VH-VL binders against DNA polymerase sliding clamp 1 (pcn1). Designs and how they scored, part 2

Target 1, 249 residues: DNA polymerase sliding clamp 1 (pcn1), of Pyrobaculum aerophilum (q8zty0)
Amino acid sequence: MAKQVLTYIDAKEFAYIIDSISVLVEEANFLIRNDGLYLRALDVSRTAMVDLAIPKESFEEFPEVEELRFGLNFKELKKLLRRVKKGDKISMEFEEGRVRIKLIGKSVRSIVVPSIEVVGEELPTPKVVYTAMVKAASDVLATAVKDADAVADEVKFEASEEALIISASSDKGEVEVKLDKNSELVYEFDVKEPASARFSLEYLVDITSKTSKISDIVTIELATAKPIYLSFDIPAGGKISYFIAPRVE

## First folded at step 13 (VH-VL)

Design q5
Fold by ESMFold2, fold request of step 15:
Structure q5 (fold): chain C 249 residues (1-249), chain A 131 residues (1-131), chain B 103 residues (1-103)
Amino acid sequence: as target 1 above (249 residues)
Amino acid sequence: QVQLQQSGPGLVKPSQTLSLTCAISGDSVSSNSAAWNWIRQSPSRGLEWLGRTYYRSKWYNDYAESVKSRITINPDTSKNQFSLQLNSVTPEDTAVYYCARDEGSPESIEDYFGPDAFDIWGQGTMVTVSS
Amino acid sequence: DIQMTQSPSSLSASVGDRVTITCRASQSISRYLHWYQQKPGKAPKLLIYYASSLQSGVPSRFSGSGSGTDFTLTISSLQPEDFATYYCQQEYTFGQGTKVEIK
């Protein structure tokens, strides 16, 4: 029997990745291929999609397989991951019907969880031609979204030649955050065509809060009345990203 | 009750432009959940999607790669209709042309995987390219 | 791009028969497959969307199933008005059709 083990050097970072995915779903399938670890899932209302890709080079150990799928329930996994300490590694050994998870630090702690069969669909990539892209400090986006949530249930993103404006308005008040293209908190600004769309705040606060612990930089892509694309580069390699469908007029 | 009514000439000479119009009743060409398509059918090639136009705070077009260099689909909000223009036609463009609606859910990610089902169709227009 | 193949190309059946038509995608796709009925001289009519959901007004004798690469349209008890050509569709691509004829 060949050893089917996956080891990630930064267990805390892996915990943040799991937290970020679990904003949308309680359970999902991971897919291991010869070049990396993948996950793609829709929330139950099918309004948001999460996409994870981590190349095999980001792992200390990686299985020699053509393809291996396993499903996990994130509630149980998150209970273990709350005990991760700085400097711990996380190892996952794949067995028939279960996964042995080890936190490797000053001591080794392990737990066994079932590998569940999540009946899922193979999801294509949304077909959107984006006209505006902004790279910015991720905590700026997280703060802007949290401020918007204080006054409204949805947020508006407007990209122009000069700035990205994030705003919300209701009977309770209004909030506006302007990211000028020349701001020191904006690292790239590419607006080929102005774009404007509104989005529910249902997931955005948690997505941006949790992912800002993974990456200091967010890439924001917009097109008028199309899903927003948010992507976060993982320090050890790879990317976690989200599509969120727009609200209609 | 949504209905699509097609109009346009049934005979077009080679190298000319094929032009058809689809009138909409019971819905708006600027509906924020619908898209307005042209599809053709011939015995040798079967059903073939050509392109669509739709409004989502602005007008969008999607065209099939096979005709992208020759096709234009335009809305007309004042008449509540949309058109097909196919330039430089050859006898291979001979087909029955249909307009069709796909009704989507723009607040769902699934809407962006591609066109939904075509739930309403026009009556069809036989267009022959010859002579 | 995804290629769709239908089988059989044609079949003969009697009123009351159970009829099964298959559509196979060239690569694994999700449930985003639709079925249409077309009678001579008429436009196609949507029967089933998202593999298994019946369009409003379609009789319950029609059903769809499948995911991945293999999809099936079933008519549980064929009626005289069901003799037609049936097409599957995914994204921008249609199958070549299956003609159901009177035996």
Scores: ipSAE 0.755, ipTM 0.849, lowest interface PAE 0.7, mean pLDDT 90
Fold by OpenDDE, look of step 13:
Structure q5 (fold): chain C 249 residues (1-249), chain A 131 residues (1-131), chain B 103 residues (1-103)
Amino acid sequence: as target 1 above (249 residues)
Amino acid sequence: QVQLQQSGPGLVKPSQTLSLTCAISGDSVSSNSAAWNWIRQSPSRGLEWLGRTYYRSKWYNDYAESVKSRITINPDTSKNQFSLQLNSVTPEDTAVYYCARDEGSPESIEDYFGPDAFDIWGQGTMVTVSS
Amino acid sequence: DIQMTQSPSSLSASVGDRVTITCRASQSISRYLHWYQQKPGKAPKLLIYYASSLQSGVPSRFSGSGSGTDFTLTISSLQPEDFATYYCQQEYTFGQGTKVEIK
């Protein structure tokens, strides 16, 4: 069989991708298809889902396979990725039961890790009809969520025809961030029907802070008392997205 | 113990509206951890999910594409029941109609993968479309 | 759309027999498959949920297995009351059913 190699040009970006995914899971299965690299996983509590899709065009080298599944432990992978330098490439060579991961720069550093089978099957997509969509600067969302986290355990998203309001309140204080549809930080704004939902801040803080390092833009989709959908475009191509289940009143 | 009791006519003329009601006992139609479904069964089409209604801070409805243009499922909180209306019926709509509950966990992503297992069923209502 | 195909469509068995029914999905559906039993003139009854979880009140002779695209319902020792039609279900879609008849 021909050597199967996957090479991502920007190792630093890949490291951020792994950081973003690892917010929900410690390990997960990757799926290589003929058109790209994919990952979908639920956190242990089943309250959040992450989805990764990177087209093959984003890779310098891409395996010629119909389908290849491999699982990685992100804790171990991050040990290597902490050493990533600007300009480094990351390459994965697939062998039977093992994956050789190389950081390619001024020097070549490599580790060999087992290809683990993480328990889990291909997950379906949540079926949600969203009534509000806001595309905005990702750092604005990250900051709003961080502020909310300072005063509460939950955050409320409210979309109207005029604005998206992110708010939180407790005995510790109150936070309100208003994103007006005409703000320079809002790139698209479409509200067909007002939407309101509350979410735990458990994952949102890390999701938004880490993904903002990858993408400057976030798309927020909202429906009343439904999972929030956050999507981030990867500069080299691809998309990272999250579903977070709402809190029940 | 949760029970569903169906009622409605068993004979409908073509082009008229099929109307059925499902009364709930032991649970609330506005429960945030349940959805209320209509399913029909015929020899030609087998078991077919038609739609559901459920309350999550507001009322939601999901309908099967095959009947979306003709179907309405409405909750009645005052009577703790929900109804089925199917307009412009044809002989192809002849079937045994069931109301059913699927339980969910709205704080779980899995709750949004579509209808869950139907753990409670009505007794069924045979509806014949004939002139 | 996901299609669910059961096999066989019908089978004949005797009391005490081990009976196996298969359900195949047109694409992977993870563990989100449920099994029902239906007797003539009655509504379907939930037997197994999430591929392998036994519904409360259902005898232990019923079991479910499988994930992805292939699923199996097993009756370890068929009883007289088990002669019925069985259906698998995934979200909005039901299988065509498997009728278990007396040999």
Scores: ipSAE 0.863, ipTM 0.918, lowest interface PAE 0.5, mean pLDDT 95
Fold by ESMFold2, fold request of step 15:
Structure q5 (fold): chain C 249 residues (1-249), chain A 131 residues (1-131), chain B 103 residues (1-103)
Amino acid sequence: as target 1 above (249 residues)
Amino acid sequence: QVQLQQSGPGLVKPSQTLSLTCAISGDSVSSNSAAWNWIRQSPSRGLEWLGRTYYRSKWYNDYAESVKSRITINPDTSKNQFSLQLNSVTPEDTAVYYCARDEGSPESIEDYFGPDAFDIWGQGTMVTVSS
Amino acid sequence: DIQMTQSPSSLSASVGDRVTITCRASQSISRYLHWYQQKPGKAPKLLIYYASSLQSGVPSRFSGSGSGTDFTLTISSLQPEDFATYYCQQEYTFGQGTKVEIK
């Protein structure tokens, strides 16, 4: 029998991907299929979902397998990944009940972590017909969300035919960020029907700050009083994305 | 105590419009956590979801693909009810028609995987389509 | 577009029997599966939601289990009032039903 190994050329990028997932969950199942690496997880409060898909073509080495499922605790993995240097590769070797994780650079640094039993559920895709899509600089969204967090626990997204408005208000103050459709920081703007929804800031600050290290561009999809969809293309291929449920009036 | 009371004719001629009404008591048709459904049942097709209407800062409708071109479901907030209109009926539309509520948690992502369970049902209306 | 297949389509049982009804999905659906009871001339009644959660007012002899593609409704000791047709549901799709009859 052959060893089951995957190798990702940019270990730093992989570390950012793990950081982004760990905003919502401390542990999760990864699924390796013959065409790629997948993860889908729901936070404990069931208000947000993260979705990862990386095609096998994005890996230097990828297992020949019908399906391999393994659960990881991110605490130990993140300790190793903090030591990643530019130019390092990351390799994962899957064995019975454990995963050997290596950072491959001038030297090889590694840990062995148990493959844990994560009580998982197969999660469907939320059924939302989005009416507004904005593709913009990811750091602009991160800044807007961080500014909103300074004054409130919730943020409002309003897409009109002319602009996306991100706003928050409380007794402590008011914040408004307007992304005009003609702004140089807005790369695509497609609003078929105006949309408005409010969201908790609980995860948004960390999601946007972590993912802006992966992608310079965020795709924002919105429909009135429906979950927001945020997606980030991974430079080496694939996508990390989030659904966040709305607050109710 | 939420209750659904249906009304409408039990006999409809082919090519005409089937029209039913469901009155809501103990809840609001504009509830921000509920959706208001029509489901029919026949011996040949069993239970078949037709569509729903619901309010989430605006009115939404979802319709089954099989009837999408012929169905309309409308809320009436002043009467606290919702209706079914099914156009151009044929004998194949003969069934018992039920209205039903699904009650969810819109602040949970799970609410968007599909309808929650149908926890409250109307009494049913037998509708026969024949000459 | 998930298909739901119930088995058996009908069964005969006596009061006191343990009854098991199965619902199989064409794709994995996790725990988002519901069970209904329907008596002749009446609307369906919700028994179990999310595969195993008992609806308020439903007797504890009813239980649900399963995940992925295979789900089971169990009646631990059949009572006279339990002779009915049982349906599973996922999203907008219902199973074809299982009729439980008196032996």
Scores: ipSAE 0.757, ipTM 0.848, lowest interface PAE 0.7, mean pLDDT 90

## First folded at step 14 (VH-VL; from q5 with heavy chain E103L)

Design r1
Fold by ESMFold2, fold request of step 15:
Structure r1 (fold): chain C 249 residues (1-249), chain A 131 residues (1-131), chain B 103 residues (1-103)
Amino acid sequence: as target 1 above (249 residues)
Amino acid sequence: QVQLQQSGPGLVKPSQTLSLTCAISGDSVSSNSAAWNWIRQSPSRGLEWLGRTYYRSKWYNDYAESVKSRITINPDTSKNQFSLQLNSVTPEDTAVYYCARDLGSPESIEDYFGPDAFDIWGQGTMVTVSS
Amino acid sequence: DIQMTQSPSSLSASVGDRVTITCRASQSISRYLHWYQQKPGKAPKLLIYYASSLQSGVPSRFSGSGSGTDFTLTISSLQPEDFATYYCQQEYTFGQGTKVEIK
């Protein structure tokens, strides 16, 4: 009997990762390669892309395979993950046409779900030359985006040599959040050229709120009228990141 | 009824600058959904994308790595044209040069994977690099 | 990065024949592959975009299929005006071409 198993020590962190991915998609393919776990997916409207990479070293157990692809529906997985307790591990055992998912804590709770056929494509990386990068506290971004959502359906990001300004305006009102380069909540600030773009808030509120539970730090990259790139380092290793296409007029 | 009309000399001496112009009718060089490309074709290397210019709140250029240090593509909004300048040419730059449009959707992530299909082409200009 | 190889480099066919041209990518790609027709002395003309979508004004005898590494352009019943060279394209890269000649 040959086992194809992966085990992640922090099941709650894994649950937050799944929550973050599920903002964009209800189902997707995971790809296990000899060096890690990968996922890349576009939302239905093709407005946003999520990218996950977790190296094999971040797992307690990892399959010895050249390549293993499996598709999961996140609705069923999230039902199990709502039962995660502090200190639980999560294990996935891959069998023909199905996956056994275990939460391993004081007791072992498990379900078996089918490995579904998700029509997937190998998606390229968006080709953007970014001119502004800001690394900041992730909850500050989440709060700024939530404030913008109270006022409008779109948010504007403006990076200057002095600050990143996140703003929204409608006939309901106006909101402006300024992240000064010298703020204690701004950890890196590199603006080679000022950048300005507007983005739909459709996913941003949920992305930032979910990912702030994974990482205290967000890296924000901008270029004028180009997709915003948001990346979040996973504490146990790896990265979850997003591209969101700009709005144009 | 969008048309691209090319102009420029067909003979250029080595080490000089190749200069071509593409005039646009039925569309705008500053269209926020179009990009304006130069592509060349030779027997030895086939069809080769060189670069593009496009407007998305500001002017952008994308250039092929093989020519990046020598190429400039500029829009001219007053004449509704865009140009190709290729410096320091050698006989390996001998080709038929085409201008071409690609249409995209800048509010889609897929637009940023690279140029889409080239739906409108200019008539082509044979440029020979020879002394 | 990604190489595109067409097969065959040339073929001879008669009016009415079914013609198949293949484009192979060096890596698995999405369906963002396009097909062009080029006649001597003329610019390429877009036939098929996104592997299988027919460009407006192109006859229905042209079709495209494939995914992953292998893509196919098919002409179901070759017409006199179809003798030309055909190219595939993905992102910045074109195939080397397939010349379709009269037998």
Scores: ipSAE 0.731, ipTM 0.845, lowest interface PAE 0.7, mean pLDDT 90
Fold by OpenDDE, fold request of step 15:
Structure r1 (fold): chain C 249 residues (1-249), chain A 131 residues (1-131), chain B 103 residues (1-103)
Amino acid sequence: as target 1 above (249 residues)
Amino acid sequence: QVQLQQSGPGLVKPSQTLSLTCAISGDSVSSNSAAWNWIRQSPSRGLEWLGRTYYRSKWYNDYAESVKSRITINPDTSKNQFSLQLNSVTPEDTAVYYCARDLGSPESIEDYFGPDAFDIWGQGTMVTVSS
Amino acid sequence: DIQMTQSPSSLSASVGDRVTITCRASQSISRYLHWYQQKPGKAPKLLIYYASSLQSGVPSRFSGSGSGTDFTLTISSLQPEDFATYYCQQEYTFGQGTKVEIK
């Protein structure tokens, strides 16, 4: 059988992608189709979902297959990715039951890991009609969430025609970050109907902080008492996105 | 114990509106851990989900595309019931209609994949569309 | 849209028999599949949820297995009251049903 090879040019970016995904899951299945690389996974509590889609055009080398599924343990993968240098490429060679992962730079470093069968099949897409969409600087969201985390375990998102308000309160204090629709940090603002929802900060802090290293822009979609949808465009192409279930009031 | 009791006419003329009601006992129509559905069954189309209503800080409705333009599902908190209205009926709408509950966990992503398992059903109402 | 196909559409069995019904999804649906039993003139009754979880009050002779695209409902020892039509369900979609008749 011909070797199937997947090569992503920016290994550092890929490392950040893995780092972001690993916030929710320790291992997950990747799916290679004829048009790109995909991943969808739920955290163990099933309160959050991560979705990754990278088109084949983002890769220097891409397997010629109808479908190839492989699972990876991110803890082991991260051991290799810690040594990523700027300018390195990452390549995956798929063998029977194994994946050879190479970091290609001044030297070539490689590990062979088993292609594991992660529990779970392809997950459905959450079906939510969103009424508010805000595209803003990703670091603004990350900072707001971090501030909220300092005072509470939950954060509230409120979208109106005028602004998006991110707030948290407890006996420790109160935090409020207001993103006005006319702010220079807000690139798009569309609210069809006001939306309000609360979310656990358990994953949100790390998701926003780690994924913001990949993309400077985040798209936030809200609906009242529905999962929040966060999407980040990957510079090399593709998107990493999250659904986080709301907290019941 | 949760029970659903259906009521409404079993005969409707073409072009008229089919109207059914489902009374809830043992649970609340505004429960944040349940959704209230209408499902019909016919020999030609089998079991067919029509739509649902549920409360999550506000009222939401989901409708099947096949009947979206003609269907309305309304909750009545005062009577703890929900209703089905299907406009402009044709003989194709002849079926046994069921109301049913699906349980949800709004704090779980899985709750938003669509209707869950239907654990409680009404007794069913045969509705015949005929002139 | 996801299509659900049951097999067989009907079968004949005797009391005490092991009965197996299959449900196939047109694409992977993980474990988000449920099984129902329906008797004539009655509403469907939930038997199994999430592919393998037994609904409260349902006899242990009923079991479900499978994940992805292929699922199975098994009755280990068919009882007289088990002659009925069985349906699988995924989200908005139901299978066409499997009628279990007395041999």
Scores: ipSAE 0.910, ipTM 0.939, lowest interface PAE 0.4, mean pLDDT 95
Fold by ESMFold2, fold request of step 15:
Structure r1 (fold): chain C 249 residues (1-249), chain A 131 residues (1-131), chain B 103 residues (1-103)
Amino acid sequence: as target 1 above (249 residues)
Amino acid sequence: QVQLQQSGPGLVKPSQTLSLTCAISGDSVSSNSAAWNWIRQSPSRGLEWLGRTYYRSKWYNDYAESVKSRITINPDTSKNQFSLQLNSVTPEDTAVYYCARDLGSPESIEDYFGPDAFDIWGQGTMVTVSS
Amino acid sequence: DIQMTQSPSSLSASVGDRVTITCRASQSISRYLHWYQQKPGKAPKLLIYYASSLQSGVPSRFSGSGSGTDFTLTISSLQPEDFATYYCQQEYTFGQGTKVEIK
């Protein structure tokens, strides 16, 4: 087999990306095509989906392949990635039945992990016509979601022509966060039609907390009683995004 | 037992509107776990999904791109029915038209991949488009 | 759109035969493939959903398997009522059909 290597200059950023994906899944397939690195996976309950796309231009070294597919378990990968230091690169060398992962800095540390068979799910993109879009500071969303989690198991997102309202209530208390369209923490606000939906907080706290280490901006897209779409641009290029299914009354 | 019963004319002139209805018994057109589809079949095109209507806190429609500019599917909650209107028909719209239910799980991402398995079908209506 | 190609287009078989029909997707798909039976003048009838799950009321002689690009429908012992056309489906796309005829 010809040598097949990809190298990402910012190993710490890559570690944050892996940590963000692992909110939903313990293992997943990476797909390398001629134009980039891709991953798409559902959590076990099939209520949330993570989508990763990193163009080949974001890599220092990228394989020349039509398609290369590898399944990885994130438990061992995350142990290695906890040792990443500022300035380290990460490379992955794809071999028969295994992947050699290197942290390249002042010294080189490597681990060899098996390429595992993850049940193949080539997943379509959810077919949702979104009617509301808000770009905002990602830490504002993370704080709002964490506040909601303190009082309830689910959170309500309501977009009107004037504001995005994030709220939760229970016998423990109530929270409401209002993002006015004119707030300095709201960078874009496009509401073609008001939208309202409720979501489980099961993944939202960890998603927003971990992705805030990747991007300071979140794009939020809503449609009434449809999955919420959260996307985060990766500084080196590409994006990581999530669909979370709504709760039904 | 859920049943779908179709009605509507079997002959439509070119450039006119094809109109069909599908009556539902044993389920509700506003069920938050069902979607109500129209599918047609012809020798030249085979089975072809046209679109659906469904209720999820509000009414939604999904339409096939090939007919999107000409199609309307509407619920009628008072009669527990849903309809197909296809404008500006040509002889290429000659087909057997079926209504069909798909069941989903709206709290699952899979529900949003588009129409899934069609578990209940109407009897079919042959519609001929001819002068 | 993903193209769905069924093979064969038709086949002849005798009662009691084991029959297999294949459906190939132009791109890898997960388990979101379904199988239908259609008799002349009647609507399609769902047999198998999610590649391998048997629809309620369908005889156990019908089974489905496969993942990725290649899926099969198997009738373990063909019965007289099984002479029909069979279709696969993914999302809104149907295969062209496989006609099973009396030999």
Scores: ipSAE 0.685, ipTM 0.820, lowest interface PAE 0.8, mean pLDDT 90

